# Designs tried in a protein design chat: VH-VL binders against q0aze0. Part 18

Target 1, 268 residues: q0aze0
Amino acid sequence: MKIILVNNRFKENTEKKAQEIAGQLSALNVEVIIDNGLDEPYAGTVDFIMVLGGDGTMLRAARRYGQRAIPVLGVNMGTVGFLSNIEINELAEYLPLILREEYSLEARMMLEVAVFQQQSLLTRVFCLNELLLRSNSPRMLSFALEISGQKLEPYRGDGLIVSTTTGSTAYSLSAGGPIADPQLDAFIVTPVASHIINKRPLVVSPEREISLHLLEEREAIIGIDGQIKMDFGAENRVLIKRAPHPLLMVNLKAKPFFTSIDRSLQRQ
Short names: E, the ipSAE of ESMFold2; O, the ipSAE of OpenDDE; V2, 0.75 times the mean of E and O plus 0.25 times the DockQ between their complexes.

## First folded at step 13 (VH-VL)

Design V11
Fold by OpenDDE, fold request of step 14:
Structure V11 (fold): chain C 268 residues (1-268), chain A 123 residues (1-123), chain B 107 residues (1-107)
Amino acid sequence: as target 1 above (268 residues)
Amino acid sequence: QVQLVESGGGVVQPGRSLRLSCTASGFTFSSYGVHWVRQAPGKGLEWVAAISYEGSNKYYAESVKGRFTISRDNSKNILFLQMDSLRLEDTAVYYCAKDRIYYSGTFYGMDVWGQGTLVTFSS
Amino acid sequence: DIQMTQSPSSVSASVGDRVTITCRASQGIKSWLAWYQQKPGKAPKLLIYAASSLQSGVPSRFSGSGSGSDFTLTISSLQPEDFATYYCQQDNYRPLTFGGGTKVEHK
């Protein structure tokens, strides 16, 4: 068995723990790769991914490895979030199950985000939460939203979020988007401070394709999962599709999503 | 420089066929929807047809449906308009035009136009 | 089909004048309206898209406004090179349709 441990190099406690766990796994004849985000993602085949940290670390892991159909376990290390399944102090208890592959998987839809500049692909990423388009100035943006070849009325406002259902409890929620069942496949399109009063968010079929581009020469920013930032101008376009593969999240411990929503949100 | 150049216009008899071509250069032709727009002498602009960047979707004005066929060869950067059963009212300068936005499933205005090619009729 | 009605069909103006052209759609077209300028013997030139977005290289004296079914093109101070025919065009619906045009001519 080969396992990737994903941690945050900027959090010393996660780094130390990753080394400790790596040692333990090695003693059990498990090959371990540690990914602290410093280097490129490991290109070799692996059987399992453990994410040590919070939601942010999970998002990074998803972007780096989610397209590879590898089981991903979130191990919380004292943070509040929605994406961890077990606590770090529970890892020893569940380790035998992991090694025997005795666990359930929950498929979470991811976004395929392609950013172009004058027909040239700048970047293509798979992300778990959302794509954000926002103004880089105090001025409102004017941009076009196209869904499967259909033009909506031009948006005027600070920006727009296209999120997965997993991402519904992230920035989309703060912007007034609906809370969605993570087991549902759908896009959530949430306006950010729209000039139109009571502009409603859209729930869009995962079979649709979404695209955004600016209608005026303004400076904007593309954000992905709150971690990747790119300049976005009039010559740029972003295309969003459902990722070909969902993130396979490991479920070792049942978590009641709907009954814990209030608790989770209160802790933020 | 982004450029479109129409060709194939000329004098034709009613009921006959004519094929117009539009050659694109200076941009990635295959990434853009393209249009045919015509203008009768001394008259306004009339949209004729459009084709998606992939060529899979074709759209026509009612006045030319069943008679005109729009097509494209992305490997050669050429747009075509096959005009069959031509009528006197088809007399016009025919322009090809590029859509503003690449990889679109719809249209967002025409930002580059050719010089046009004239189609007229003889008795 | 969406009918686009421009008014006036022609306007006589002098250099320095403020010129206003209106375009009315038979149905709401949101803001998906373009304005084109055409000079004699030349191909049309895109000036404004999405009702109010000035295209690159177009002088700031040109402006567009409106949404829904009523739109306006304004030339704040007419210049000699602005004498031409102007067309509005909607692409919210297929088929795409143009207005009848407005000729701006010398007074």
Scores: ipSAE 0.875, ipTM 0.937, lowest interface PAE 0.6, mean pLDDT 95
Fold by ESMFold2, fold request of step 14:
Structure V11 (fold): chain C 268 residues (1-268), chain A 123 residues (1-123), chain B 107 residues (1-107)
Amino acid sequence: as target 1 above (268 residues)
Amino acid sequence: QVQLVESGGGVVQPGRSLRLSCTASGFTFSSYGVHWVRQAPGKGLEWVAAISYEGSNKYYAESVKGRFTISRDNSKNILFLQMDSLRLEDTAVYYCAKDRIYYSGTFYGMDVWGQGTLVTFSS
Amino acid sequence: DIQMTQSPSSVSASVGDRVTITCRASQGIKSWLAWYQQKPGKAPKLLIYAASSLQSGVPSRFSGSGSGSDFTLTISSLQPEDFATYYCQQDNYRPLTFGGGTKVEHK
């Protein structure tokens, strides 16, 4: 069995604990690859991914490995988030179940994001929470939203969020979007500080294709899962689809979404 | 430089068809929707037809539906208008025009135009 | 089909004048309206898209406003090269439709 152990290199307790866990797994004849974010993603075949840390570390693991259909387990190292399943002090208890593959999987929709300049693809990324288009100056943006070839009223404001249902509890929520059941596949489109009072968040079928472009020359940025940033201008477009593969999240402990929602919203 | 050049206009006799061509250069033709627009002598502009960038969606004004066919050859950068069952009211200068937004499922304005080709119905 | 009505049909103006042209849609088209300029014997030129966004290379004396059904093109200080016919066009619905045109003429 080969496992990738994902941690955050900037949190010393997480790195030290990752080495301890790698030793424990090695003693059980499990081959361990440590991904602390410094090196390129491991390209070889693996059976399982274990994420040590909070939601941010899970987002990085999802971007790196989410399209490879590998089970991913979130292990909480502190404050409870939305994406962890077990606590670090429970890992020893659950490790036999992991090794015997006695767990269920929950599929979580991901976004496929393609950013263009003119007709040239600049980047294609997959993300778990959201794409953000945001002004990078005191002036508001004017931009077009197209959903499957249908134009909405042009937006004016600070920007727009296109999120998954998993991302509904992240930036989208702070911008006024609904909390969505993560078992649903959908896009949630949430305006950011819109000057058009009748613009409401939209819930959109995952089969739709979404695109954005600026209507005026302005400084803007694209943010992806709050972790990737790139400049965005009048020559750019972004196209958003449902990613080909969902993130396969491991479920060892029952964590009913609605029973625990208030506690999870206080993850920071 | 971005250019569109129409050709194939002329006098059309009853019982005959006419095919207009529009040759594109200086931009990635296959990334943009394209349009035909006509203008009868001394009259205003009339939108005729449009085709999506991949060629899969075609749209027509009611006045030409069933008689005209829009198509494109992205390998040769050519837009076509096949004109059948012509009428006196089809006499016009025919322009081709490029839509301004690439990879779009709809239209956002026509930013580059050809100089037009004259079609005259001879009664 | 969406009918686009322009007013006036023509206007006589002098260099330096402020010129205002209106366009009304038969039903709401959001802000999806374009303005074109056409000189005799020439192809149209895009001036404004999305009601108020200025096309690249168009002088800032041109501006557009409006949404829904009522739209305005304004030339703040008419220049000699601005004597032309102006057309609005909606692109919210298919088929796309033009207004009848407004001819701006030298007094």
Scores: ipSAE 0.644, ipTM 0.860, lowest interface PAE 1.8, mean pLDDT 91
Fold by ESMFold2, fold request of step 14:
Structure V11 (fold): chain C 268 residues (1-268), chain A 123 residues (1-123), chain B 107 residues (1-107)
Amino acid sequence: as target 1 above (268 residues)
Amino acid sequence: QVQLVESGGGVVQPGRSLRLSCTASGFTFSSYGVHWVRQAPGKGLEWVAAISYEGSNKYYAESVKGRFTISRDNSKNILFLQMDSLRLEDTAVYYCAKDRIYYSGTFYGMDVWGQGTLVTFSS
Amino acid sequence: DIQMTQSPSSVSASVGDRVTITCRASQGIKSWLAWYQQKPGKAPKLLIYAASSLQSGVPSRFSGSGSGSDFTLTISSLQPEDFATYYCQQDNYRPLTFGGGTKVEHK
């Protein structure tokens, strides 16, 4: 069995715990790859991914490995969010179930984000929460939103968020979007400080294709899961689709979304 | 140098067929939707047809449906308009035009136009 | 099909004048309205798209406004090269439709 341990290289507690867990697994003939964020993603085949940290570390793991159809377990290291399943102090209890593959999987939709300059692909990224288009100056943006070849009224304002249902509790929520059940597959399109009064958040079928482009030259930024940032201008377009594969989240401990929602939101 | 050049216009008899071509250069033709627009002598502009950048979606004005067929050859950078069952009302200068937005499922304005080719009739 | 009605059909004006052309759609087209300029014997030229966005290379004396069904093209100070025919065109619905044109001509 080969496992990737994902941690955050800037937190000594997670690094020490990753080494401890790697030692325990090695004693059980489990091969361990540590991904602390410094190197390129591990390219070889693996059976399981364990994420040591909070939602941010899970987002990086999803971006790096989410399209490989590998089970991913979130292990909380202190701050309870929406993406961890067990606490670090419970890992020893659940480790035998992990090794015997006695767990269920919960599929979480991901976005496929392709950014172009003119007709050339600049980057293709898969993400778990959202794409943000935002102004990078005091001036508002004017931009077009196209959904499966259908044009909405041009947007004018600070920007737009296109999120998954998992991302509905992230930046989309603070911009006025709905909380969505993460068991649903959908896009949630949330305006950011729109000057067009009739622009409400939209819930859109995951089978749609979404694209954005600026209608006027302005300095803008695309943000992806709050972790990747790139300049966006009048020469760029972005295309957003449902990613080919969902993130396969390991479910070892029941964690009812609606029972725990207010506690998770209060800790943001 | 972005350019569109129409050809294939001429004098025809009513009821006959004619094929117009539009050759594109100086831009990535296969990335953009393209249009045919016509203008009768002394009259205004009339949109005729459009085709998506990959060629899968074709749209027509009601006045030409069933008689005209738009198509494209992205390997040769050519747009076509096959005009069948021609009528005197089809007398016009025919322009091809490029849509402004690449990889789009719809249209956002025509930013590059050809010089036009004249279609007219003999008695 | 969306009918686009331009008004007036012609305007007599002098260099330096402010010229206003209106365009009305038979039903709402959001802000998806373009303006074109055409000089005799030439192809049309895109001036404005999405009702108010100025095409690259078009002088700032041209501006567009409006949404829904009522739209306006304004030339703030007419120049000699602005004597031409102007067309509006909606691209919200297919088939795309042009207005009848407004000829701006010198007095």
Scores: ipSAE 0.586, ipTM 0.838, lowest interface PAE 2.4, mean pLDDT 91

Design V2
Fold by ESMFold2, fold request of step 14:
Structure V2 (fold): chain C 268 residues (1-268), chain A 123 residues (1-123), chain B 107 residues (1-107)
Amino acid sequence: as target 1 above (268 residues)
Amino acid sequence: QVQLVESGGGVVQPGRSLRLSCTASGFTFSSYGVHWVRQAPGKGLEWVAAISYEGSNKYYAESVKGRFTISRDNSKNILFLQMDSLRLEDTAVYYCAKDRIYYSKSFYGMDVWGQGTLVTFSS
Amino acid sequence: DIQMTQSPSSVSASVGDRVTITCRASQGIKSWLAWYQQKPGKAPKLLIYAASSLQSGVPSRFSGSGSGSDFTLTISSLQPEDFATYYCQQDNYFPLTFGGGTKVEHK
């Protein structure tokens, strides 16, 4: 069995804890690859991914490994978020179940984001929460939103968020979007400080293709899961689709979304 | 430079067919939607048809639906208009035009036009 | 089909004049309206897209405004090269449709 152990290299307690867990797993003849975020993603075949940390560390793991159809377990090492399943002090208790594969999987939709300059692909990334388009100057943006070839009224404002249902409790919520059941597959399209009075958040079928481009020259940026930033101008386009594979989240401990929602939101 | 050149116009008899071509150069033809627009002598502009950059979405004016077929060959950078069952009211200069936005299945304005090719009728 | 009604059908004007052309859609088309300029014997030239966005290389004396069903093209100070016919076109609904044109001619 080969496991990737994802942690945050910049947090001393996570690095120490990752080494302890790697030793424990090695004693059980489990091969462990540590991904602390600064090296290239491990390219080889693995059976399981264990994420030590909060939602940010999970977002990085999803971006790096989410398209490989490998079970991913979130292990909380701090404040409770939306993406962890068990606490670090419970890991020893659950480890036998992990090794016996006695758990269920919950599929979480991801976005496939392709950014172009002219006709050239600059990057393609997969993300769990959202793409953000926002102004990078005091001036508001004027931009077009196209959903499967259908043009909405041009947007004017600070920007736009295209989110998964998992991302509905992240930046989209702060911008006025709805909380969505993460078991649903959908896009949530949330304006950021729109000056167009009739613009409301939209919930859109995951089968749609979404694209954005600027209608005027302005300095803008694209943000992805709050962790990737790139410049965006009048020569750029972004295309967004449902990613080919969902993130496969391991469920060892019951985490009823609706009964725990207030507690989890306070850690956002 | 970005350029579109129409060809295939001429004098025809009613009920016959013509095939117009539009050859593109100076840009990545396969990335853009393209249109046919016509203008009868001394008259205004009339949109005729459009095709998405991949060729999967095709749209027609009601006046030509069922008689005209738009198509494209992205490997040769050519747009076509097959004009069947021609009528006297189809007399016009036919322009091809490039849409301004790449990789879109919709249309946002025609930023480059050809010179046009004339289709007219004999008695 | 969306009918696009331009007015006036012609304008007699002098260099330096402010010229205003209106375009009305038979149904709401959001802000998806373009303006084109055409001179005799030439292909049309895109001036404005999305109601108010200037195409590259178009002088700032041209401006567009409006949304929904009522739109305006304004030439703030007419120049000799601006004598031409102007067309609006909606690109929100298929089929795409042009207005009937407005000829701007020397007084």
Scores: ipSAE 0.649, ipTM 0.859, lowest interface PAE 1.8, mean pLDDT 91
Fold by OpenDDE, look of step 13:
Structure V2 (fold): chain C 268 residues (1-268), chain A 123 residues (1-123), chain B 107 residues (1-107)
Amino acid sequence: as target 1 above (268 residues)
Amino acid sequence: QVQLVESGGGVVQPGRSLRLSCTASGFTFSSYGVHWVRQAPGKGLEWVAAISYEGSNKYYAESVKGRFTISRDNSKNILFLQMDSLRLEDTAVYYCAKDRIYYSKSFYGMDVWGQGTLVTFSS
Amino acid sequence: DIQMTQSPSSVSASVGDRVTITCRASQGIKSWLAWYQQKPGKAPKLLIYAASSLQSGVPSRFSGSGSGSDFTLTISSLQPEDFATYYCQQDNYFPLTFGGGTKVEHK
């Protein structure tokens, strides 16, 4: 068995823990690769990914490895979030199950985000939570939202979020989006401070494609999962579709999503 | 420089056919939807037809449906308008124009136009 | 088909004047309305898209407003180079349709 341990180099406790766990796994004849985000993603074949940290670390792991159809386990290290399945102090208890591959998998839809400039692809990213378009100034944006070739009314506001159902409890929620069942595949399109006060979020089929572009020469920003940032202008377009592969999240411990929502949200 | 150049216009008899061409340069032609727009002498603008960037979707004005065919060769950067069963009311300068937005399944205005080619009829 | 009613058909004005052109759609077209300028013997030039978005290189004296069915093009201070014919155009529905045009001429 070969396992990638994903941690955050900026959090020393996660790095130390990764080293400790690596030692333990090695003693059990498990090959271990540690990914702290400093280097390029490991390109070799692996059987399992263990994410040590919070939601942010999971999001990074998902972007780096999610397209490879590898089981991903979130191990929480004292942070608040939705994406971890077990606590770090529970790892020893569940390790035998991991090694025996006695766990269930939950498929989570990811976004495929393609950003273009003058017909050239600038970047293509798979992400677990959301794509954000927002103004880079106190001025509102004017932009076009297109869904499956259908032109919606031009949008005017601070920005727009296109989120997965997993991402529904992230920034989309703060912007007034609905909480979605993570087992449902769908896009959630949430306005950010729309000029139209009653502009409602859209729940969109994962079979559809979404595109965004500015209608005026303005300075905007694209954000992905709150971690990737890039400038976005009048010559740019973003195309969003369902990623070809879901993130396979490991379920070792039952976490009742709906009954825990209030608890989780209150902690944020 | 982004440019569209129409050709193929001339004098024709009613009921005959004519094929217009529009050659694109200075931009990625295959990435944009394109239009034909005509203007009768001393009259206003009339949209004639549009074709998506991939060529899969074609749209026509009612006045030309069944008679005109829009097509494109993206490998050669050329837009075509096959005009059959021509009528006197088809007399006009015919413009080709590119859509403003690339890789769109819709259309978002025409930001570059050709100089036009004139189609007239012999009595 | 969406009918675009443009008014006036012509307007006589002087340099420095404020010129207002209106365009009414037979039904709601959201904000998918473009304004073009055409000079004699030349191809049209896109001025404004999405009702109010000024195209690159277009002077700020040009402005557009409106949504739904009623739209307005305004030239705040007419310049000598602004004498031309102006057209509105909707692309919310097929077939795409133009207004009848407004000729801005010398008083």
Scores: ipSAE 0.806, ipTM 0.906, lowest interface PAE 0.8, mean pLDDT 94
Fold by OpenDDE, fold request of step 14:
Structure V2 (fold): chain C 268 residues (1-268), chain A 123 residues (1-123), chain B 107 residues (1-107)
Amino acid sequence: as target 1 above (268 residues)
Amino acid sequence: QVQLVESGGGVVQPGRSLRLSCTASGFTFSSYGVHWVRQAPGKGLEWVAAISYEGSNKYYAESVKGRFTISRDNSKNILFLQMDSLRLEDTAVYYCAKDRIYYSKSFYGMDVWGQGTLVTFSS
Amino acid sequence: DIQMTQSPSSVSASVGDRVTITCRASQGIKSWLAWYQQKPGKAPKLLIYAASSLQSGVPSRFSGSGSGSDFTLTISSLQPEDFATYYCQQDNYFPLTFGGGTKVEHK
């Protein structure tokens, strides 16, 4: 068995824990790769990914490995979030199950985000939570939203979020988007500070494609999962579709989503 | 320089067929939807047809539906308008125009136009 | 089909004048309206898209406003090169439709 441990190099506790766990796994004849985000993603074949940290670390792991159809386990290390399944202090208890592959998997839809400039592909990213378009100035953006070839009314506001159902409890929620069942595949399109008061978010079929482009020559920013940032101008377009492969999240412990919402939101 | 050049116009008899061509240069033709727009002498503009950048979706004005066929060859950067069963009311300068936005299944304005090609009829 | 009604059909103006052209759609077309300028013997030129967005290279004296069914093209200070025919065009519905045009002539 080969396992990748994904941690956050900027959090010392996660680094130390990764090393400790690596030692334990090695003693059990498990091959271990530690990914702290410094290097490129491990290109070799692996059987399991363990994410040590919070939601941010999970998002990074998803972007790096989510397309490879590898089971990914979130191990929470003291943060409040939605993407971890077990706590770090529970790992020892569940480790035998992991090694025996006695767990269930929950498929989570990811976004395929393609950013273009003058018909050239700048980048293609698979992400678990959301794409954000926002103004880089105090002025409102004017941009076009197209869904499967249908043009909506031009948006005017600070920006727009296109989120997965998993991402519904992330920035989309803060922007007034709905809380969605993470077992449901859908796009959530949430306006950010629209000039139209109470502009409603859209729930869109995962079979559709979404595109955004600016209608004016203004400076904007594209954000992905709150971690990737890039400039976005009048010559750019972003195309969003469902990723061809979902993230396979490991479910070792029952974690009822809807009963945990209140607890998670109260802590934010 | 982004350019569209129409050809194939001329004098034709009613009921006959004519094929117009529009050759694109200076941009990635295959990335843009394109249009045919015509203008009768001394009259206004009339949209005729449009085709998506992939060529999979075609749209027609009611006045030409069933008679005209829009098509494209992206490998050659050429747009076509096959005009069958031509009528006197089809007399016009025919323009090809590119859509403003690339990789769109919709249309957002025509930002580049050709010089046009004239179609007239013999009595 | 969406009918686009332009008014006036013609306007006589002098250099420096403020010129306003109106376009009314028979149905709501959101903001998906374009304005074109055409000079005699020439192809149309895109001026405004999405009702109010100025096409690159177009002078700032041109502006567009409106949403829904009523739209306006404004030339703040008419220049000699602005004498032409102007057309509105909706691209919200198929078939795409143009207005009847407005000819801006010398007074």
Scores: ipSAE 0.881, ipTM 0.941, lowest interface PAE 0.6, mean pLDDT 95

